VH-VL binders against f1miw6. Designs and how they scored, part 28

Target 1, 251 residues: f1miw6
Amino acid sequence: MPHFAKPLLRNIITRNLFNSIKKKQCLQYLQTLRTLQYDGFTTVYFGETDIPESLVTGEDFSDGYYMPTPTWCVVHAGGSQGWVPWKYRMFLRDELCIKQEDNLFFEFCDVVKKAYGKCAIVVKERRRQDATRPKEGKETEAQAHVPSVVNLTSVTCCPEVAKSYGHKLLTLPSPYNYLNPLDSAWSSLKWFIINNRKEFCLQSVDGVYSYQYILFSDLISKGIERINLSKWRTITTKVRRWENYYLGKLS
Key: E = the ipSAE of ESMFold2; O = the ipSAE of ESMFold2 at other seeds; V2 = 0.75 times the mean of E and O plus 0.25 times the DockQ between their complexes.

## First folded at step 8 (VH-VL; framework fv_izeltabart)

Design e5 (at its last look DockQ between E and O 0.60; V2 from the best seeds 0.72)
Fold by ESMFold2, look of step 8:
Parts: sequence; structure tokens; C-alpha cells
Structure e5 (fold): chain C 251 residues (1-251), chain A 123 residues (1-123), chain B 111 residues (1-111)
Amino acid sequence: as target 1 above (251 residues)
Amino acid sequence: EVQLVESGGGLVKPGGSLRLSCAASGYTFTDYYMHWVRQAPGKGLEWVGEIDPSGGSTNYNEKFRSRFTISLDNSKNTLYLQMGSLRAEDTAVYYCARDTYEDSGDYYGMDVWGQGTTVTVSS
Amino acid sequence: DIVMTQSPDSLAVSLGERATISCKASQSVLYSNKNYMNWYQQKPGQPPKLLIYAASTRESGIPARFSGSGSGTDFTLTISSLEPEDFATYYCQQYYSYPLTFGQGTKLEIK
């Protein structure tokens, strides 16, 4: 057997190639975004976050073998104009592969067109689990080497649907999360949940809270409402400072 | 009266760690971004980073991100700077500062500063 | 990083006279008709004090003898008639891009 496996060398070379590709993608993204903004497109960030049920209940399942926490995916959008006037969506993670809504992105594009006119719709690139692996895998899809929660887009975002409304769909490269103001908004939502979950319970029984006493949708709705227009303008302004940094660094 | 009071400075050997505190009072802590800024003896000002008290989001000067962590405790209205792997060049007065707030969400300067706390890194 | 360069490094001026301090950014800090640039004053043993934001707007409580001007990359702080309390070190600072950066400072001394 060869002592110097070619997969290890190819992984190092592939990692450097992926980093170069991501740098090029980021620079192209920033240049395109700035051109669209100059041309009068309203920037809208469309994305999702995972809220594990344990965050809402406060329950600790760590002493159970093979017990992944149920996770809800919240889908919403916003920008310097605040949250879009569109009802956010919630999906159970276990149902995502089965029940993706075919026309939800079409509905979203119509709503933002009516609210803002032509938009630059920014969607976060899906996190790459095999970014350090060569694409030559003969049975790569059969290999189970990453048992981790993936951040999936629960909605199919079709560029042609966006184009039909006069929008432009942009993909934000995944390593550059500082360029996504939704990440700050999601942090504020999760902060709100942690600090207010007990206040939404109808009854406390010996300090134990169950899902029966937590109004999950009310917590989410109130948390989203607290991220107001002023907050959105602040986080998008700070993202612009990162955009300026990366435009200088990557150009 | 709006006040910021830093504490936790002192003498530390190279490679050591130190945690600075900034106690805030006289305003709604969660409404304002908070900053750390340092000044080496006889030198100018250097921005370390900032944090949003209403969500924990941070923005760092990339120079410090691997060694310094900004955090907070909302129940105490207190900002922290955890400093690790300290070097002689980290010797400075460390200030906490409050960003200005404008209803438009356009923060444009640090309007309230603490008195500073001194960190000395010496063998 | 955006480098903010001040000129001069120090300046000696008599009471009642005019002082002018320059600040040059290594790239434009202008966006959407706003200059993302501040001026701070720092007296010995004290923290900095915000004087001017957006290049030319005085902060509340700052005397009218302080004025800021300039755009893009070139900025000026002017003190029209020096008072004894104005002898300090002055810093420009940009907030256009991360990291936030300060000039090296200009020490204003009694001539």
C-alpha cells in the first residue's frame, strides 16, 4: 500500500483552490451588489435560522443517548427598510426534504416588488461540509462522515423567478458571514428567546417548564417585532463597514 | 448621569491573561453599542472592537480577534474584555466607550468614555 | 485598513490665534453625501472627547470656535480663536470601514 496517500495531498491542493474560488466569489458579489445599489435596486437579505426546541423550553437532553434536539427553521427577510412586509415562515427541520413549498419564493418576489420595486435579493450560500474534499469522489454521496446540523435553505430560490419580477438574485459566499446582517438579527432573536421564555409561560410547576406552557409562535413573533427599523438600519450600516473592508482587502 | 467605570487592569507577564470590566450606569444599557479602545503610553488611540448588548453581536479589529474576546452581562450592565496571550505591545490604557445613538440607526461617534484602566505586560 | 495621517505632529500657537490641523485618509470616506469622519480632543490624563462628527457637525456643547471642513480624503479642524482649555492632543477618526482607525494625533501647545 502506498505510504503517501494521494488524497491527503489533493485535499491540501483542493482547500487552496476552494479558498481562491471563495475570494473571487466574494469580490464578484460585492462589486455586483454595489452596481445594483447604484442602479436603484433595493437590497433585501433573505435567509433562515435554526431554533432548537431546547432553546425555547430550556430543557437539557444531554444525558440521553442519540437524542438530537428537534429544530425549527425560521425564514424571513429584511434590510435597511426593516423586515419585509411578509409573514415569516417556520418549518420543522425533519420535514424540509419532503415539504419544500414550490411557490413560496414566487410569493416572496411579488411581495418585495410591490413594497420596494426592483430588489437585489441576497441569499446565503449553503454551508459546505466537504469544502476540503476533492470533487472526484466515486461514492462520495454514500460516505457518512459529517453528522452535523446543516443550515439548509428551506425555500428553493430560483434566479429566473426573481428575474421575472425585475429582481436580481445574489449568493453571499458562506465564509463571509460578517456581510449578512440577518446573522445579527438572528442573534437578537435568540437573545430575546433566552431572556423572555419564562415570561411567556402561563403556569410554572416547581420550576419546570414544558412546551405546553411556552407559546412558541408568540415568542418568535415578539422577538422579530423587537428588531425594529432603527435596529435594521444600524446592523446594515455596520455590514457596510465590513463590505468596505473586504472591497479593500480583496481587490 | 451617564457613567462608565473600567476596572481589572494590572501587571501581567507575557503570555498571561486578564479580564477587564466596564460598569455602565445612568442609561438603558441595551440601546447602545459599546466599544473598547486602547492607548499605549505616549501613543495614539487604537480601536479594539465593539459589541451589541441587545444580541451579543461583535465586530473586532482583526488584529485582536484571535486573542481578545468582548462579552457582556446584561444583568450587571457590564462590558468585558477578555485578553489572552498578552504581549509587551499590549501595554496600554484600555477605555470602554459608548457609541452615540441616533433614531436613524446611524452611529457616528463615541460620546461617553470611561476613565480607563491600565494594563502593563512586563516580564 | 484606512490610514489616517495628521499634519502637523505638533503645533505651537498663541492664545487668541487660529489653529489649523489637517487629516488625510488613505482612501475616500465619503458615502451617500456623508463623510464618515470624526474629530476628538484629548487632554492629558483624560479620555478622548468627541468634538465633531460627519466631518463638519459639532457635537452638542462644543464651542463654535471649533469647525471641521473637507471631504473625501482631505479634512481640516480649525480653532478660530484659541482659549487656554484648547491646548490638547487632537485625533481624527474614520468610521467608514472596519477597523475604525484614528490619526496619530496632533499636539497643540502654547507658543
Scores: ipSAE 0.738, ipTM 0.898, lowest interface PAE 0.9, mean pLDDT 81
Fold by ESMFold2 at other seeds, look of step 8:
Structure e5 (fold): chain C 251 residues (1-251), chain A 123 residues (1-123), chain B 111 residues (1-111)
Amino acid sequence: as target 1 above (251 residues)
Amino acid sequence: EVQLVESGGGLVKPGGSLRLSCAASGYTFTDYYMHWVRQAPGKGLEWVGEIDPSGGSTNYNEKFRSRFTISLDNSKNTLYLQMGSLRAEDTAVYYCARDTYEDSGDYYGMDVWGQGTTVTVSS
Amino acid sequence: DIVMTQSPDSLAVSLGERATISCKASQSVLYSNKNYMNWYQQKPGQPPKLLIYAASTRESGIPARFSGSGSGTDFTLTISSLEPEDFATYYCQQYYSYPLTFGQGTKLEIK
C-alpha cells in the first residue's frame, strides 16, 4: 500500500482544507457585517501596528556598534467616521511575550458606545504566515500584514464585554488583507513618519527613555492627526469595493 | 498644467519583463490615487490597478496581481508598472491616469490621462 | 467581476441630431442612493476623457449637451445635439466593486 507522502502531500491536503475553511469564514464575516450595518451598527476597526524606533530616528544598523532598537506597538481604531475619539495606546515590544493586562477593551467599548451607539467592532484574526504574501518594501505594509507572535497586541478583546455595551465583536479572517482599512491607515502613518521625522526630531547622544518616548509620541500623534476624516472615508470606501468583490466571488 | 508622461514601452519576447514609468507634474503628487489602464489594439479599456502615493497602498485587478507590480518614487513624482512573465495578450497601449475625488473622500474617476506607451509582446 | 454591456456597438447619427447610448451592469451599482458609474469619451489616438460620474453628474468643462441618466443596472448617455467633435468611442465604467470595469465601447459615427 502506498505510504502517504508526508512532507508534501500532507501539506497540500492540509492547506486545501484550511483555505476552504477560511473562504467560508470570510463569507460568513461579510454577510454578518452587512446585516449589522443594515441594522444600524456603526463599523469600527480595532487593531495594531509595529513602529520600529529606527523608522522614527532614521538610524542605520549596518555599522554593528548600535544597540538593538526597540519596536513599539501602536493600538488604535477607526472607520468611515475617522479615528475613534479614544487616545491610541503605545506599548514596547521585546523578545519576551510581555502583556499589559487591564480593562482597556472595556474602556474602548464605553467610548465607542458614547460616540456612535451600537458598533460592529472588527478585530483581525491572529496572524499566520501567508504563502502568497506580496513582497512590498520594508517601510510599507499596504496590502500585507507583518506575521509573527512579535506583533501580538496586549489588548484582549472579549466578546462578552462588547455585548454588554450593545456591540458585536467580529473577527476578520487573516488571509483577506484587502478587507482591513487599518492596514492602509498604518501605511499612511509610516509614510508620514518617514517624510516628517526631520522636522520633529533632533538626535541626542545622551538620550533617555523619557525624551525618546515624548519625541516618538509627538511625531506619531501628528501622523495620526494627519490621517483625517476624508482619508478614512477614502480607504473604507475602497475596502467596500473589495467586500463587494469577495461577496460575489465567494457566495 | 497637470501632465502625465509615460515611457518605457517597447518590444518584448513572451516570458520577458518590462518596467513602465509615468512622470507626473503640475499638481501635488501625494494628493491623488494613480491608476494603470491598458487598451489592446482595437479593443476596449481594461483596468490594471491603482496606488495611493501617500502610503503605497495598492489595489490590483486580480487578473494581473501575480505578474504586475505598481510602485512609485515620491522624490521624482513618478509612478511605475513592473510587468513580468509577459504574454502575447499583454500587447496594449498602457496609460497612467490620475483619479479625482469629491469632498466626501470618494474617488470617482480618472480626470487626467497620459498619452500612453505601447507594449508589444511577440516572438 | 461586474460586466458592463453597452448597446449598440456602433451608431451612425447626423450632425445636430440626438444620440443615445445604453449601458447595462450585470448587477446593481447603486449604494446609499448613489450610482457608481461613469462615462468616458475616447477619440482615435487619444486617451479617454471623463464625461459623467455618479451616472448623471457632468465633470467640469463638459458641455451641457451631454447628459447621463438611469439607476441600478440600466444607464443611458444622451448627446442632445451632435457636434463634429462628438464622433468618438464612448465607454461606461463602474466603480462600485473591484476590479473597476469598462463597457466594451460604443463607436459613434457620422451618418
Scores: ipSAE 0.788, ipTM 0.923, lowest interface PAE 0.8, mean pLDDT 82
ESMFold2 (binder alone), look of step 8: mean pLDDT 91; pTM 0.942

Design e6 (at its last look DockQ between E and O 0.83; V2 from the best seeds 0.73)
Fold by ESMFold2, look of step 8:
Structure e6 (fold): chain C 251 residues (1-251), chain A 123 residues (1-123), chain B 111 residues (1-111)
Amino acid sequence: as target 1 above (251 residues)
Amino acid sequence: EVQLVESGGGLVKPGGSLRLSCAASGYTFTDYYMHWVRQAPGKGLEWVGEIDPSGGSTNYNEKFKSRFTISLDNSKNTLYLQMGSLRAEDTAVYYCARDTYEDSGDYYGMDVWGQGTTVTVSS
Amino acid sequence: DIVMTQSPDSLAVSLGERATISCKASQSVLYSNKNYMHWYQQKPGQPPKLLIYAASTRESGIPARFSGSGSGTDFTLTISSLEPEDFATYYCQQYYSYPLTFGQGTKLEIK
């Protein structure tokens, strides 16, 4: 009745340990968040989403021809008070990527400090399977015009920068998608894109890059505006119900 | 006149699958979260899950998440419940319901319900 | 899951008399001074109907004889003078946490 099949036993042990660690991380995150909220910190969710141009054009490759399609990264933040009064950013991922300076996060921290006072700034943890390797080197940060990494574009969020503005930086464990209201906001933005792209998708193949950006930027801007304060309050209320669920389940 | 009309119920054997539909009319479909709620014969109400028609975001009762999927067709103002791996315990009347939409953001109730559609799971 | 427990399971009351139905949550549903629970009425062969939201606020069109009270874990639905149309099953429901849960129901019968 004992069975020591090496790959099966290792997979079961590894999965159980991973789940236990992530449960502890989630409980610690929720307890810290609630303490900060009790102490008067305004919760702000800071994050990004990828929008491939194929989502905007509706184009697929059912005809069998491969076409490279750029992916745009949108960076914004919000919470129960709506989108923060901070201009969202758009980046082109693989073709025009330039490493973004830490000044963007400095600017963000300054803006939310002036708008809300001390904030609990929540950012989502990246999944382990998406990481090619642990990255520790930063010696090339001083160089401009040289791409440091060819990957998904992201803003570096430094806990010490947040602390210097009176904020606290929290990391949301990656497997708990229900706890990030930005995921629902991004889904609503993508829904808006899909259902309104006909008005914004006219382009010529020969001059497409600049015109697509112009129409695409207007589409994104309008989609962001459609996610108004009422929608943000609904999303954050639904997230709070999940927070209560996990606090009860994991305690 | 706001109306929700469920359909697609019937008799199915254990292990089978079934898709329920909820046709909505008389209001702006994308402004309201939609729910599925079930009621076993002679029993109380059990929440299955909800979906936001303006983004596709879902929240499930984890009891059902592995077997049930909520989806939409916004072009038809129709809510769906795809049910798989059905068990005798899934025998119930299935209701769709609309959230109350208020500017307050804190006072949600299911204010409009359909008539229900009956699912019977037996050999 | 938050368990909503109603008492009694069944209640027989004469027309014109007062009926009271209790609902107890397995944990507090109070957040920021608001109680996250509702009362519903269901007549045989019909879907549920929202009566009271946020523990104490009547839904539009609900007669004044219906009132809700309580806070935290203990809630009461009161019907001050029973009418024939009030004989139904009543459910409390919390929306404080997922999953949304209902009480087991209280059947109100004519005595």
Scores: ipSAE 0.673, ipTM 0.873, lowest interface PAE 1.2, mean pLDDT 81
Fold by ESMFold2 at other seeds, look of step 8:
Formats: C-alpha cells, sequence, structure tokens
Structure e6 (fold): chain C 251 residues (1-251), chain A 123 residues (1-123), chain B 111 residues (1-111)
C-alpha cells in the first residue's frame, strides 16, 4: 500500500480484531448464561441509568443565563419476575461524586438471595458506556465552574460478594445492548417522564427549588411502577429472541 | 373500532428514500408493540421490524437495519417507517400491524393489520 | 434465521372436506412448554389475519373448524370441514428468534 494509506488500513485491521473478540465474548456469555439457567439460577439484570433534571422539569435554560443541568442516577434490577423487591436507589451526580459501593451490592445480593435463591446476576460492561458519553476535551479541575454530566456514581459489583451468597456474576459485552432488558426498561421510564412531567407540575405549588426533589421522586416512582410484571416478561421474552439469534449467528 | 391506516407509498427511483406512516385509532396506542411487515408482489410475508410505543425500543430484521428506521409520534398515535437507499427488491406492499404486550408470557400475534401501502422502486 | 417450511405449496380440496397444512421449523421453537409460532390466513387483496397463536390456541372469532397441533419443529393446521370463505393462503410464523420469519405460504384452492 502507499505510505499515505497505511494508517487507514491499520485502523480497519484493529476494528476487525476488536469485533472478533467481542463476538467470542458474547458467545461465551450466552453459553454461560444458558448453563446457569439450566442449573436453576434465576437471571437478574442489575444496572443504572442517568436521568438529567431537564428531562423531568422540561425547562429550557438556553434562552437566558446558562446553568448546568443536574443529572440523577437510578440504580435498580429486574428480570422475568419483575423488578427485584429491593428499593431502587437514586443518586445525584454533582461536581463531587458520592459513592455507596461497599454496602449496596452486598445488600442487593442478600435481597435477591432471599427472594429467588441462587441468581445469575448480569451487569453491563462499563467500558462501552464510558466511551460513548459526550465529554468536553477537558476534565473537571480544582475549581469546577460549569461541570458536565459525570457518570461516576456507580456500584462496584464484586464477583466474590456474589459468590458468598451463592450467586454468579456475569458481564454482558457492551456492543450487545439488545441482550440487556434494563435498557428497554430505562427507555420506558424516560418515555413515561416525558409524557407525564406536566401532569406532576400541575399538582404542585409553584416553586423551583424546594419542590423539585419530591416531584422528581414521585415521577420516578410512578414510572418504575408502570413497568409491571407483564412489561418485564415482554421485555425479557424479546431479549431471549435476541439471545437465540446471536447463539445461531455466532456459533 | 381498532383501525390502522398506512399511507406514504408510491413510486421511487433506486437509491431514493420514502417515509411510510401508519395512523392508529380505537385503542391505547402505547399498550401494543407495532410491526412493519412487507410482501413483494406474488410473494410471501417478510418481517421488517417492531417498536414499543411506550419506550421507543426497536427490534429490526438485521437485513434492513442499515437502511430502514422505525419511529413514532405518540401525540399523533402514528408509526413511521423511514426507508433509504431503496432498491428494486424493496418493491412491496408494506403493512403495519399491532401486537400485544404479554400478560402471562404469551404473545397473541399480530391481531390487527392495516390494508397496506404500496412502494414501487423502479426506473 | 429460523426457516419455516410449509407443505404443500398448494392444495386443492372440496367444500366440506378436511384440509391439512404442515409447517416445519429448521430448529425447535419450544421454550418452557410453549411453542412460539402462529398461523395466519390471507385472502387475495387483503392483509393477513391471525388464526391461531402459540401453535394451538384459536384467536377470538375464529371458527372451531380451525385447529392447530404439533410441537417443537413440526406443526399442523387443520380445517375440519371447508367452507367457501376458507379458500386463501395460509402462513405459519415463528417468534422464537429474531428475525420473525414466515413460512412461504400454502394456497388452499377449491377443487
Amino acid sequence: as target 1 above (251 residues)
Amino acid sequence: EVQLVESGGGLVKPGGSLRLSCAASGYTFTDYYMHWVRQAPGKGLEWVGEIDPSGGSTNYNEKFKSRFTISLDNSKNTLYLQMGSLRAEDTAVYYCARDTYEDSGDYYGMDVWGQGTTVTVSS
Amino acid sequence: DIVMTQSPDSLAVSLGERATISCKASQSVLYSNKNYMHWYQQKPGQPPKLLIYAASTRESGIPARFSGSGSGTDFTLTISSLEPEDFATYYCQQYYSYPLTFGQGTKLEIK
């Protein structure tokens, strides 16, 4: 090849190797999951989503003084049995990240053990999610004046904690988002917020700051409740159709 | 009465694009998955894809995913199929169809269909 | 992709007689004691109409003369006594795996 075209060919070769590795990871994930299901493990999907405050309020800050939009992180879990009977968690992604990793996954493992017995706990591979978040070219420094959305509030999912409760922890490869029913659940929650946020504004006394957390929490709670057992069974059934597709395609 | 009405079909040159619409009425639009299914002249049925109106989640026949986009507008109870890079093989009647959210792990199939809209890719 | 193969491609049967249409899946569509396939009827110039879901359950308003049977890979649609309105093309469809796929169709004609 000409010297000018050499970098493009290297990039194509690197992408093909990456794609081959991800295909193998997906096949291994599916085979392991099916073995655990055959062995009586209940499948539970554990994950998080970001909900910017602007999605909840519907406010547009572009017509006046620019203000950063806070983002909330919702952590929950579910499967073909519905949402896990575990109180979902909601964290504010602020300039400084506050994490509760040490107790949260331990508590979760205890709850699902009591509810379902041994579980195959599926978590999404974090690397792909981090790579696709929009970022300025600069990280926040000593004095942050206008912080961007920071996806650092997360739960550390330790395989040894899961094993201590008789569970197995599985990682879902990032490129295969069709295999994660939580993504569909999160989309339904965000859809609910968009279509019902004005109804909740009509129920409140007029105010900007002192009412926002209560209205936000009520909206989120109602949105989660609308994703009922029937919806969860539909979502997980459709994920199973993708699992069958990939098992056939990748085998 | 539950009704689905497709529109937007017509004659398109190869390489062109076209957007089909499916107007839904007589039921709660967000309770049911919606499908696009096509049928070439004198041929059988081919599934294009589906969408969940209560969340926007889509599942495509991978054959079409690079060229076709399924979307919706809940305020208009309307399903869309945006078709690009059209080829002669895309000539077909395009149906929209309603499916059911599963209540006990069962789907009841595509129980309501529109009359279809014809797309011709030629010349 | 799961291939659904119907037989015969065409069938001529007299009014009042029994018609039997076969559908074979390229792999099992059985999961948790449920068969993930449907039967549809399509008359010329009309959209398909759902007849039987989950292999054996009739949709509302479908006459009792239509029945579905089979499991796993082999399925049968039976019309016990043909009526004039039953002459149409019949499709099986699996929903076990994406993409959803239909059989090639069986045209039922009057003898």
Scores: ipSAE 0.717, ipTM 0.890, lowest interface PAE 1.0, mean pLDDT 81
ESMFold2 (binder alone), look of step 8: mean pLDDT 91; pTM 0.941

## First folded at step 9 (VH-VL; framework fv_izeltabart)

Design p1 (at its last look DockQ between E and O 0.87; V2 from the best seeds 0.76)
Fold by ESMFold2, look of step 9:
Structure p1 (fold): chain C 251 residues (1-251), chain A 123 residues (1-123), chain B 111 residues (1-111)
Amino acid sequence: as target 1 above (251 residues)
Amino acid sequence: EVQLVESGGGLVKPGGSLRLSCAASGYTFTDYYMHWVRQAPGKGLEWVGEIDPSGGNTNYNEKFKSRFTISLDNSKNTLYLQMGSLRAEDTAVYYCARDTYDESGDYYGMDVWGQGTTVTVSS
Amino acid sequence: DIVMTQSPDSLAVSLGERATISCKASQSVLYSNKNYMNWYQQKPGQPPKLLIYAASTRESGIPARFSGSGSGTDFTLTISSLEPEDFATYYCQQYYSYPLTFGQGTKLEIK
């Protein structure tokens, strides 16, 4: 084998093993989810999205002069029953030092227990940002590690906390984006923001001036409210069609 | 009266591109998922994909995802199908259709169809 | 992909008689006691028309002579007394799984 061919072949073999592992993880996820659903667990998707402030302001005229704007992180949860009756959280990521609140996931688990009973809580995989995984330099060693704790940027989701409330915490493998109905909800929120941002401006009835303001939190609140129970039912039904596709494809 | 009108079909050479349009009227455009479905000469119906006009969410037949893009313009109540790298096998009548829902609130099928627009891919 | 197979490919039936069209799915389309299966009618030069959803529920405005039955993998469309406007091609379609798929069609002709 020539020297230049061996690294390429090793990369191809490593990628094929990774894809095989993710395929098996996805099938295990789907089988576990269906078992929990049969066993009476309510499925709840818990996650976050980033909304850069530029999406709200529409600043694409900064071709020669720009300043990076902060990014907002929105944390919420939902399922076929609609948004969880839990106060969503919003964090300004890029401007402030943001602390993870250790009791936030405890609070969430308590709320969903009271609302729905035992839940299958689904969190999308974010493997690179796991606090237990070393980030430092030895690239090939990191690919074998599978952490037992799933972290959002702003929230630690501990399986033992979920279990203490009678819930089960599931991790959705990251390559399978069609399997997360929150992604569709986030897309709908961002679409709402783009199409309605000018209507959430502070306006004066004084004929002296008019002034365009964007009330960021009010705009997000209205966008979340517009994603009603009917929309959530549609989204989760569409995800189930993808689940059926992958169960057929991967089995 | 709910109405869907396709346009933009025609003769195109293999490897070419074409954009189909579907003008919707008589209902609130953002309340319903929209589909593209095609029918090759003498053949059955084949689903291309769907889009949610209220959120831009798309679901594609994976067969077409690399070459076809579904998009929309809500200000014009118009659905689009952008087709690239066209092949002779893409010769078909292309329909747009509106999705609808049952008493349980689940979307189930296409209750309103356009008359279709014909795409012919030939040298 | 779920393959929907119809039989027969064509059927000749006299006015006023009963027509029966079969559709078989390559895997079950049943979930939570609901069958995710539709029937469409298509006349020459026209787009398809939705007849039946959820295997057995008539779409609004569809005459009572059209009925659907079956469960899981085996489904039947029945037209109890044929009218002149019923001579068309009929398609079954599943919405259980992506991609949405149609049967190959059954052409219903006047005997």
Scores: ipSAE 0.742, ipTM 0.906, lowest interface PAE 0.9, mean pLDDT 82
Fold by ESMFold2 at other seeds, look of step 9:
Structure p1 (fold): chain C 251 residues (1-251), chain A 123 residues (1-123), chain B 111 residues (1-111)
Amino acid sequence: as target 1 above (251 residues)
Amino acid sequence: EVQLVESGGGLVKPGGSLRLSCAASGYTFTDYYMHWVRQAPGKGLEWVGEIDPSGGNTNYNEKFKSRFTISLDNSKNTLYLQMGSLRAEDTAVYYCARDTYDESGDYYGMDVWGQGTTVTVSS
Amino acid sequence: DIVMTQSPDSLAVSLGERATISCKASQSVLYSNKNYMNWYQQKPGQPPKLLIYAASTRESGIPARFSGSGSGTDFTLTISSLEPEDFATYYCQQYYSYPLTFGQGTKLEIK
């Protein structure tokens, strides 16, 4: 009886300390972002999403849990200025899990510098293996503002590379996904894919089956284009309402 | 003429479920965010949530998120509010409304409203 | 949540006279020199109608006798010369922060 209660209580206490640290990190993130925006930095959200092949083909593998299915990773960036004028990247997830592309972030920083000048580059925090460990509150400022290295699954995002271009790299704390307009953009892309994927259906004609299969990248490209400048402005404005909510809630 | 027509209101017992519909016409449905707003008898207005018809993204008043779901069907230009675990305090007129935006693309206000549909939750 | 508090709850005014309705937000709704605040009118048995957005900008088709003013937390709707169709309930509403919130309403009655 007490034996069960002690492990559960310890987990609750650890969780409360972790949540307190994450709340402070979010507040520090929002305050830093607003200061950079006031100082003339252009906000750019850099991130990735997974598109499983089943979403594109429409096929259901409910009983085939053991079958390998490819998952595509799309890497892109945008903000209130629209998509960055940078060709998005598309990778197979299994290949990326083995190797990360280090030079991609360097190229990205150069492109956004040329397009917008100095940027606040926002990257969503990845879930860490040690997420259950508490953080000391005195050290949260540096970790909230500029972690030593922030990695997407596919890309290494180095703060010193960003700094060399006059940019600032910010990490969006993991529990606060409403603060990332890329999540809304990715949802719109997936919605577009679901509603336009008929090109991947099996077709039969005159007793001979035929396949009409379009290239994966063409469908993705059309979905990206549909998320235009007006859509980006709307998404970022809606995110600002969430930012204001959290600034009020966490202060 | 831009029109919004709600339907699906009625009498429901506590703990019950109901789905409201809002049929839109006279404009390009995917160009505008859509809202649900409710008004209890003799009371003021309360925002329920919104949805983007061009991407399915939703923003909810957290008060309702666990029991209410906003969805849509673009082929029918129709907005839905699925309400579950209904309580007496959910008794209200439910309005759908179209949000509109300025030249910079910032949404600012609900410029077209339906006439509302009445939901009564009573034993 | 941002609480929008209107005053008075009701107001009796004669035709042709001026009416003034106050709205106070529990925190500032000002961002980048723009006030994220609206006014709506609701007549009995009808849905609300948007009057004013951005605190002071009249929506298309709204008569010039309606004006909005104020900034930050304190806002005012003024009707400069009341007409019979203006007797209604008026709501302020902020769109600065989620959730979107309305004031409790001010009922404008004929004296």
Scores: ipSAE 0.710, ipTM 0.886, lowest interface PAE 0.9, mean pLDDT 82
ESMFold2 (binder alone), look of step 9: mean pLDDT 91; pTM 0.941

